# VHH binders against Phenylalanine--tRNA ligase, chloroplastic/mitochondrial: the designs that were tried, part 15

Target 1, 376 residues: Phenylalanine--tRNA ligase, chloroplastic/mitochondrial, of Arabidopsis thaliana (Mouse-ear cress) (q94k73)
Amino acid sequence: AVDIGGVAIARNDVVREDDPTNNVPDSIFSKLGMQLHRRDKHPIGILKNAIYDYFDSNYSNKFEKFEDLSPIVTTKQNFDDVLVPADHVSRSLNDTYYVDSQTVLRCHTSAHQAELLRKGHSRFLVTGDVYRRDSIDSTHYPVFHQMEGFCVFSPEDWNGSGKDSTLYAAEDLKKCLEGLARHLFGSVEMRWVDTYFPFTNPSFELEIYFKEDWLEVLGCGVTEQVILKQSGLENNVAWAFGLGLERLAMVLFDIPDIRFFWSSDERFTSQFGKGELGVKFKPYSKYPPCYKDISFWISDLFTENNFCEVVRGIAGDLVEEVKLIDQFTNKKKGLTSHCYRIVFRSMERSLTDEEVNDLQSKVRDEVQKKLNVELR
Short names: E, the ipSAE of ESMFold2; O, the ipSAE of OpenDDE; V2, 0.75 times the mean of E and O plus 0.25 times the DockQ between their complexes.

## First folded at step 4 (VHH)

Design g33 (framework vhh_3k1k_2; at its last look DockQ between E and O 0.42; V2 from the best seeds 0.51)
Fold by ESMFold2, look of step 5:
Structure g33 (fold): chain B 376 residues (1-376), chain A 120 residues (1-120)
Amino acid sequence: as target 1 above (376 residues)
Amino acid sequence: QVQLVESGGALVQPGGSLRLSCAASGFTFSDYAMRWYRQAPGKEREWVAGISGSGGRTSYEDSVKGRFTISRDDARNTVYLQMNSLKPEDTAVYYCAARYSEGWETYDYWGQGTQVTVSS
């Protein structure tokens, strides 16, 4: 059991092996209590604290900070409250970890916006672990961390400004976030890119020119009025922003693989003992990879995400990448074959051929069992 | 399943005009932002224009601003790109995309593309 937000969460609250609507494995449950963002001497926690410092120093009346909200949320919180279309791909069992038909592991921290507004909060930051079924490579991991901010304005805030409410909120938002980007990255060239989010209109992305390329820092926008009206805030306007902490931390600390954030290896963890931005990760070893290919005729149960979940369940963080390398259709029989390359590499040691062969054998057995594919 | 099918690509002379279409199915079209991208031989795919799902807000890459117009017909589930004053550097495969988000991260559904060639 783990304690999150003062609530004990047992394994059976999340992993329900006999429920056909549950797709949460033990490997994902094991992540719920780790809360990397709450560790002051971890890159994710250091980045969170640096963002807090910006808001503390630039706003006399501090934004309220929520970093311990439960990741177990309803489908209404995760999708409907933030205006996700009913046909959106993220609502599928393929993309989202379902506890049951109405309960998920949150895919984003925005699942808490309506809840916090109903409780009377109007200026806040939310930080937490989020969960998505995804592919396997150096920048994709099924658990990562987000931070978002929300700020509500009342008519007296903009009436003296000469601007309508939407323009006022958008300009305040851009000023705030340009300051944040300078706080984190220093003096950099910035640009605003128009984009789309269902819960904001207008919507923007902030990019900075950093390390010879344009880097997306965050998404943001003026909150859709429907969201505010549903919380009794029909006379208000608000802005919101959100960012992925791992992606920014990888750039800021020179961390080359997202798996490192989950390492307990002292050679990694000891480098961040001062709790400060500006530390650059010093690699300590580059262990050799081992490549194994697997080919099979696909079934109606097959998806790449289902396959990656099988590989993750067997190999954990010993798998670096799963990549489709060939696809073949037998036109006469109407059958399609996929060939995947699995890259095995530990971040902490060399793997023996025997270990890799054992992992591959288990993958071959399990994919037939769970996904009804025919091995070639 | 989601499908995006581009059409209207052709060979035109410099200074000419074309109208591209992208027919969409498998999702609630009016809820999604639509975008056009292009990819010239040997180059990376680049964004050209976008139109929001609500409000009809449009945006354009600098080199096409004033020459290209994006529009949508939600009744026909179709997005258009009107291309005027075409230049040889506009030669590319043009792709439409339906933009969606998962929280603060954005993704696209892609069409298969239509070839536009601007040459004498």
Scores: ipSAE 0.483, ipTM 0.756, lowest interface PAE 1.3, mean pLDDT 90
Fold by ESMFold2-Fast, scan of step 4:
Structure g33 (fold): chain B 376 residues (1-376), chain A 120 residues (1-120)
Amino acid sequence: as target 1 above (376 residues)
Amino acid sequence: QVQLVESGGALVQPGGSLRLSCAASGFTFSDYAMRWYRQAPGKEREWVAGISGSGGRTSYEDSVKGRFTISRDDARNTVYLQMNSLKPEDTAVYYCAARYSEGWETYDYWGQGTQVTVSS
């Protein structure tokens, strides 16, 4: 059992062999309750603390912090309450881990907005682990950490400002988040970019010019009024933002691979013992990559995310990258062929040819069985 | 299947003008923010201009402000980039992108690009 928010979660509560919708493997269950964001000497925890310091110092400790909410949520919380369209790709079993047809591992911390608003909270930060079935490369991992903020305003806040409620909220949001970016990155050039999120209107991304490139720091916007109305806040306006902690931590600490966040190797963990943002990851011994190619005719069950799930299920953190290297379609036969390169590399040791060949043989066997593809 | 097809790239003299078009299919165009990027030889792809889906808000990279104008025609599923007062430094392959989100993460669908060359 794992303790999450004071509740004991057993394996059979999450890995449901008896439920046809369940797609949660034991490897994902093993990540529940790890609480990387709550460890003061871990890069994710260090970054979370630095952001909390910004809000505590600049907003007089007015933001409540929720960092131990359960990542096991209803589909209503994860999708409907945040206005994800009914046919959106993220609702698919190809993209989301389902415990059962009404229960998922949260894809974002926004799953808790309606719950917290109904409980009377009006200014809060939510931090926690989020889960997605994703590709395999240096920046994608099926579990990562997100922080989001939410701030509700009443008519008293914008009356007399000379601005309508939406403009008031948007300007307050931008000022707040420009300050956060300066807190984390120092004096940097910033720009606001228009974007689309289903739960905010208008929607923005904040980008900074950092190390000779534009880096997206966070997404944000003014909360859709229907969300506020459903919580009895029809006379209010609110802003929200969200950010991925791994993305920012990799840039701030110069960490080259997302798998490092799950490393218990002392060569990695000892570098962060001071709990400070100023640390730059110092590379240690590099181990050689092992390349294995696999080619097959795809089926109706095939998606790259489902293929990566098979690879992750077999190789765990020994797979560094899965990349499509060739594709062609025979339109007359209605057949499409994909060729993927799987890169095996450990962060801790050299892999033997024997163990890589064993992993690749299991991948070849399992992909045929689960995805109905025909090997070439 | 999302498809973006750029057109309008050409060789022009410094000080000239070009209008680029990007025809979109396979998605509800009005729900997507649309962006233009460019990539010059030996350089990384850089953002040039953006336009929101619902609000009609526009944004530009500093070096093109006042010279370039982004616009969209939702009835025709097309986004445009009007480029005026072109400089040799504007020479690049120009890419159209459609931006969508999954939670707070944004993703781009890319077109194949159209070549713009500014030279005598």
Scores: ipSAE 0.439, ipTM 0.742, lowest interface PAE 1.2, mean pLDDT 89
Fold by OpenDDE, look of step 5:
Structure g33 (fold): chain B 376 residues (1-376), chain A 120 residues (1-120)
Amino acid sequence: as target 1 above (376 residues)
Amino acid sequence: QVQLVESGGALVQPGGSLRLSCAASGFTFSDYAMRWYRQAPGKEREWVAGISGSGGRTSYEDSVKGRFTISRDDARNTVYLQMNSLKPEDTAVYYCAARYSEGWETYDYWGQGTQVTVSS
């Protein structure tokens, strides 16, 4: 059992083998409770604290901070409350970890917005681990961390400003986040790009010019009025933002692979200290990769995410990348073949050929068993 | 496989009009916001216009407001850019982009682009 926010979560509460809707593997459950964002000497924690410092200094500690909310949430919280359409692909078993038909591991920190609003919170930061079924590469991990910011305004705030409520909120939002960007990255050129989120209108992304490239820092926007109305705030306006901590940390700390965040290797962990934002990661021994290809006729159960789950389930953090390298369709048979390259690379040691061969063999067996594909 | 194919680019006189089309395939079109970008010679790619997945929201960069109109036909998996009152400054390769949003994250797919030249 793991303890989060004073609540004990047992394995059987999350991994339910008797529920056909459940798709949470033990490997994911094992990540619950690690709470990297709450570790002061960890890059994720360091970054979180830096963001906290910004808000504390600039908003006189007016933002409440939530960092130990349970990642187990209802589908209503995770999807409906943030205006994700009922038929949206993100709701699928392919993309989301389901505990049961009505309960999921949160895929974003926005899952907590509505609840916190209904409880009477008007300014808050939510930080926590989120969960998504995704591809395998240096920037994607099924568990990562987000921070959610939310700020509610009342008519008294924008009255007299000469601005409508939406413009008022948007301008405040941009000012806030530009300041945050400068706090984290220093004096940088910034630009705003229009985008689309279901729970904000208008919606924006902030980009900064950093290391000779434009980097997306975060998404944000003015909260849809219907969300506020549902929380009894029909006369209010609000802004919200969300950022991925790993994404920013990789840039700020020059961490080349997202897997490092989960490493217990002292060569990694010893490089960082409390409050040391921007310390650059020093690479230690880079071990050689091993490449293995696997080809199969896909089945009705096959998705790339399902395949990645199989690979991760077997190889864990020893897999660096899974990439589709070839595909063709036999029109006569009506079958499609995929060829994937699996890159095995440890961050801690050299892998032996024997070890890699064993892992590959297990992948080959398991993919047939779980996904009913036919190996070629 | 995700595919976006732009068409409609041409040489036109200043003050002329063009309609660009972008045909999408390989994904659920309605789940994606669609956007147009352009890249002029020697300049960076810039956002021009966007339309939400539902089609209920549109936005434009300031330089094209009142002249360009973005629209979509979900039945045909196509997004359009109607360009009126074209100026030499509008000369660029125009790109169609599909943006998928999950939470605060976005993913973009791009077309190959279509050349628009405005010249007397």
Scores: ipSAE 0.586, ipTM 0.876, lowest interface PAE 0.6, mean pLDDT 94
ESMFold2 (binder alone), look of step 5: mean pLDDT 85; pTM 0.854

Design g34 (framework vhh_3k1k_2)
Fold by ESMFold2-Fast, scan of step 4:
Structure g34 (fold): chain B 376 residues (1-376), chain A 122 residues (1-122)
Amino acid sequence: as target 1 above (376 residues)
Amino acid sequence: QVQLVESGGALVQPGGSLRLSCAASGFTFSSYAMRWYRQAPGKEREWVAGISSSGGKTSYEDSVKGRFTISRDDARNTVYLQMNSLKPEDTAVYYCAAETYSEGWETYFDYWGQGTQVTVSS
């Protein structure tokens, strides 16, 4: 059993092979309770601590921290409470890990906003592992970490400002997050990009100019009033932001592959023993990749996410990338063919031809069975 | 099941114009924000333009502001990208995306079309 938030969770509570909705594999269950964000000598934990230091120092320690909330949430928390439409693709088994028809592994830390607001919390940071069926490449992994911030204002906060509540919240948000970006990256050029999120209006992305490129740091906005009204806060306004910790940690520590965050190899872990920002990852011995191509006629069950799930389920962290390298449609027959390149590479050792051939054989068999595709 | 099909990509000379279309099916199109992304060889995929579900809010990457216009036709379940004053650096495969959910409050999508190639060269 794994301990999450003081509760023991057994495999059979999460991996329900007999439940038709359950799509949680053992590889995902193995990630529950790992608490990378709570390890002071791990890059994710170091970054989380640095962000917490910013809020503690600049906001008089007024933000409450929630870093041990259960990632097992209701579909109401994960979707309805954050205004995800009933027919939205993220509700699909192709995109989200379902424990059962009403319970999921959270896709985002926003799943806890309504709960915390109802409990009377008004300024908080939520940090934790989130789960998503996703592509396979150097920056995508089915388990990653988010931090979310939330701040509620009352009329007395904005009445003296000469601004309406929404403008007050938006400007306060931008000032706060520009300070955070300076704290993490130093004196860098910044820009705000208007965007759309269903749970905020207005919505923004903060980008910084770092190492001669624009890097998206976070998304944010002024919280939709429907969310506040559901928590009895109809006379208030609030801002929220969220960020992916892996994305920022890879840039800050110069880590080239997201799989490194899950490495127990001492050559990796020993580099972060000081528990501070400013460390640049030093690569150790580079092992050769092995490329394997697979071509098939796709079916109605086929999605790239479902294909990547099959590959991950078989190869685990031995797969570095899955890339679509060719496609064509036979319009007369109504058939579409995809060709993917699977890159096998370990971060820790050379793979043998026998191992790679065995993995590829299993992928070929499982893709046909699970996704009803016909190999070419 | 969500399907997005891009079309309109072509070879065009610098200074020319091109209109891309993305036909959507399998969801209530009018309820979702739509976005255009592009990826040039050897580069990461970048966001180009976005349009809200109502069509009342549009946003653009700085390098395309004033040159590109995103629009939507909910009766046809289609989003468009009108590209004017094309430059060689606009050469890329262009993808449309329907909003799926946020990753750290960044727009994230698990589905997009297979892309349409735009080449700006003589």
Scores: ipSAE 0.018, ipTM 0.355, lowest interface PAE 4.6, mean pLDDT 87

Design g35 (framework vhh_3k1k_2)
Fold by ESMFold2-Fast, scan of step 4:
Structure g35 (fold): chain B 376 residues (1-376), chain A 122 residues (1-122)
Amino acid sequence: as target 1 above (376 residues)
Amino acid sequence: QVQLVESGGALVQPGGSLRLSCAASGFTFSNYAMRWYRQAPGKEREWVAGISSSGGSTSYEDSVKGRFTISRDDARNTVYLQMNSLKPEDTAVYYCAAPGYSEGWERYFDYWGQGTQVTVSS
């Protein structure tokens, strides 16, 4: 049993073999309760602490911190309460881990907004592990960490400002987050980019000019009024932001692969012993990659995410990248073939030809069984 | 299946006007912000204009401010770009985009149309 938010969660509560909707593998269950964001000498915990320091220093400890909320949430919390459309791709079993038809592993910390607002919280930061079925490359992993901020205003806050409530909230938000970016990255050029999130309007991204390119730091916006109305706050306005901790930590600490965050190797973990933001990761001996290609005729139900789940399920962290390298359509039969390159590489040791060939053989067998594809 | 289909591109004289349309299907259009981008041969694709899901907020790249207007018709699932006072440097393929299904804050699925060619020439 794992302690999650003060509740003991057993394997059979999450890996539901008796439920046809359940798509949570044991490898994902093993990540629950690991609490990387709460470890003071782990890069994710270090970054979380640095952001908390910003809010404590610049907002007089007015933001409540929630870092131990359960990642097991209802579909209502994860989708409906944050205005995710009924036809949205994220509701698919191809993108989200379902415990059952009404229960998921949260895709975002926004899943807790409505609950916290109903409990009377108006200024808060939520930090935790989030889960998504996704591609395999140096920046994508099915478990990562997000921080979300939320701030509610009353008419008394903006009536004296001479500004409309939405403009007041948007300007306050931008000032807050420009300060956060300066706190983390120093004096860098910044720009605001308009975007879309279902739970905010207007919606923005903050980008910084870093290492000769524009880097997205966070998404944010003014909260959709219908969310506030559902929580009894129809006379209020609010802002929200969210950021991925791994994305920022990789940049700040010069970590080249997201798999490192889950490494127990002392060559990695020992570099962060001071618990400080100023550390730059020093690479150790690089081991050779092993490339294996697989080609098959896809089915109407095939998705790249489901293929990556098969590969991750077999190889775990021994797979570094899965990349589509060729696509061919047979016009006479109306069939499409995909060819993927699987890159096997450990961060800790050299892989033998025998073990890579064994992994590839298992991938070939499982992709046919689970995805109903025909090997080419 | 998300689909965006642009139309309205044509050859026009400098100082002329064009209205581009983008018909959207496969998603709840009224819930999404919409954007226009353009790309001239040998140049990077650049953002041109954006409109919020409610239509209450619009934004424009500096070189087109005052000349271009973005609008939307949610009943027809269509976004428009009204282009006035066209200049030779506005010549490009114009793309409609639905910026992203975000799984929370960190991930975008950008959906792009096939583009419509605008040529400003005498």
Scores: ipSAE 0.115, ipTM 0.437, lowest interface PAE 3.1, mean pLDDT 88

Design g36 (framework vhh_3k1k_2)
Fold by ESMFold2-Fast, scan of step 4:
Structure g36 (fold): chain B 376 residues (1-376), chain A 121 residues (1-121)
Amino acid sequence: as target 1 above (376 residues)
Amino acid sequence: QVQLVESGGALVQPGGSLRLSCAASGFTFSSYAMRWYRQAPGKEREWVAGISTSGGSTSYEDSVKGRFTISRDDARNTVYLQMNSLKPEDTAVYYCATGYSYGWETPFDYWGQGTQVTVSS
């Protein structure tokens, strides 16, 4: 059992071996309720607090904070209410953790927008853990944390501004988020990049020039009118933004690998004891990587995400990276071969040859069994 | 199935002009923002310009601002990059890109094969 938002959730409520849609492994269940964003001496919690401080000081504590909402949501909340197209890849079992055909582990904090609006909330921040079946590298992990902001305006807010409602909301949004970026990163060069999110129009990404690279800080936009209309707000406009906390924390604290956020090692945790943004992580480990290659003929149903799920299920946090290193098609046979390099490395200790060989053997066996690929 | 095909790259004298085109297929073009990137020899791929789904919002990297103009024609599923007052520093392979995202994730980027622009006397 795990406590989620004051409710006890049993393993068998989430890891449903009796349901053919269920693809939630015990390793993912073990992450539910950990609430890294609510730990004042954890990098994720420190960053969340710094962002909350910005909104509290600049908006007079007018933003409601929701940081303990359940990550177990309906497919309606996660996809339909935020206008994700019916054919979008994110709806696939290859990309999303399904509890059952109508229930998922939320892929984004936007899953709560429509519900909060229908409950009468108009200015809020939502922070929490989100879940995605994903690749394996230093910046991708199947559980990470997002923060989302939402702000509704009424006609009296823009009537008299000399601007239409969408322009009013977009300009307010950009001013707000430029201030947030300055709060977190100081005096930095910024740029706005056009993008697409199904639940906003126009849609933007804010990038900053930081340590000689352009860094994407957040996505944002003016909320699609149909979302507001469905919540009884057809005469209003709103803006929304979202950001990944791990991505920003890795840059702000110089953390080189996303796996560190899940470390209970005192050599990591003790560095953040002051609960402040100014800390730079100091590496304590210097452990060697071990490289193992695997080649196989793929099937029409093969995906890299499903391969990474197999690898992660066997090796856990002992796998640092999975990289496609070669691909070719035998045109006479109509078969395509992929070769992946699996990089094994622990952040805590050196791995033995025996341990790595055992993990690789299990990967070879499980890939054939679960993904119906033929080893080459 | 998603395909982006760039065209219009050429050798141009400094101060010259060039228009790049990117023909898109396999997705609902009007629902996606479009972007141009470039990659010069020995450098990382850099963002050049972006245009919103409506075409009403455009953005540019500082070094090209005032010289380059991005536009789109949704009826033809095409995005354009008009390049004026070209400099030797603009020499690069130019890539058209698009992507979709949800929940504020980094978009799944689809890239064309690129078109070579060389600015030399």
Scores: ipSAE 0.171, ipTM 0.492, lowest interface PAE 2.4, mean pLDDT 87

Design g37 (framework vhh_3k1k_2)
Fold by ESMFold2-Fast, scan of step 4:
Structure g37 (fold): chain B 376 residues (1-376), chain A 122 residues (1-122)
Amino acid sequence: as target 1 above (376 residues)
Amino acid sequence: QVQLVESGGALVQPGGSLRLSCAASGFTFSSYSMRWYRQAPGKEREWVAGISGSGGSTSYEDSVKGRFTISRDDARNTVYLQMNSLKPEDTAVYYCAVGDYSEGFETYFDYWGQGTQVTVSS
């Protein structure tokens, strides 16, 4: 059992072989309750604390922090309440981990927004682990961490400002987040990029000029009135922002691979300390990669996400990258073949040929069983 | 089987107007927000305009506000971009896109059209 939000959750409550919708493997269950964002000496926890310090210092401790909410949420919370259409691809079993037909592992921290507003919270930060069935490369992992901020204003807040409610909220938002970016990255060139999110209007991305390129730090905007109205706040205006902690931590700490965040190796963990936002990761020995190619005729059950899930389930953190390297269609038979390169590399040791061959053999067997593909 | 097909791009004089269309198929069009992006040679792809699934909210990049209007016709599965007072700086390939809502503030797009070229003479 793992402790999640003060509740003991048993394996069979999440990895349910008796439920046809369930697609949560033991490898994902093992990540529940790890609470990397709540570890003071972990890069994710260090970054989260630095952001919290910014809000505490500049907003007089007025932002409530929710960092221990359960990542097991309803489909209503995860999709409907954030305006995801009923037929959207993200609702599929190929993209989202389902516990059952009504319950998922949250894809984003926005899943808690409506409930917190209903409970009367008006200024808050939500931080936690989020889950997605995704590709395998140096920046993608099926578990990562997000932070969302939300701030509600009443007519009394903007009536004396000389601005309408939307302009008031947008200006407050930009000032707040420019300060946050300076707090984290120092004196860097910044720009606002107009964009579109269906749950905010206007919508923005904040970019900084960092290491000779523009880096997106966060997305944000003024909350759509429909969302406020459904929470009984039709006479209010609000802003929201969201950011991925791994993406920012990799840039801030010079961490080259997302798998490092899950490492217990002392050569990694010893480099970071409480409050040490300025630490740059120093590489230790880089071990040789082993490349293995696999080719097969795809089936109706095949998606790249489902293939990556098979690979991840077998190899865990020993797989560094999965990449499509060739595609061929036999028009006469109506069959399509995919060829993937699997890059095996550990961050802690050299892998043996025997070990890699064993992993590849298991991948070959499981992909046929799970995805009904025919090997070439 | 999501498909987006843009049309309406042309060569036009500065100050002129064009209406771009994007025909969508393979999904329940009326349930999805739609977006227009553009990309000039050697530049990053930039967002231009967006419209919600209900059509009740629209948003625009600052440089096109007051000149461009996004609209949709759900009976025709089509989104439009009406472009007025065109400038040489509006020269770009214009793309229709349907975005990923579930990523929250992360912009991950699964589906883009092939684009339609708009050229505004110097």
Scores: ipSAE 0.166, ipTM 0.547, lowest interface PAE 3.0, mean pLDDT 87

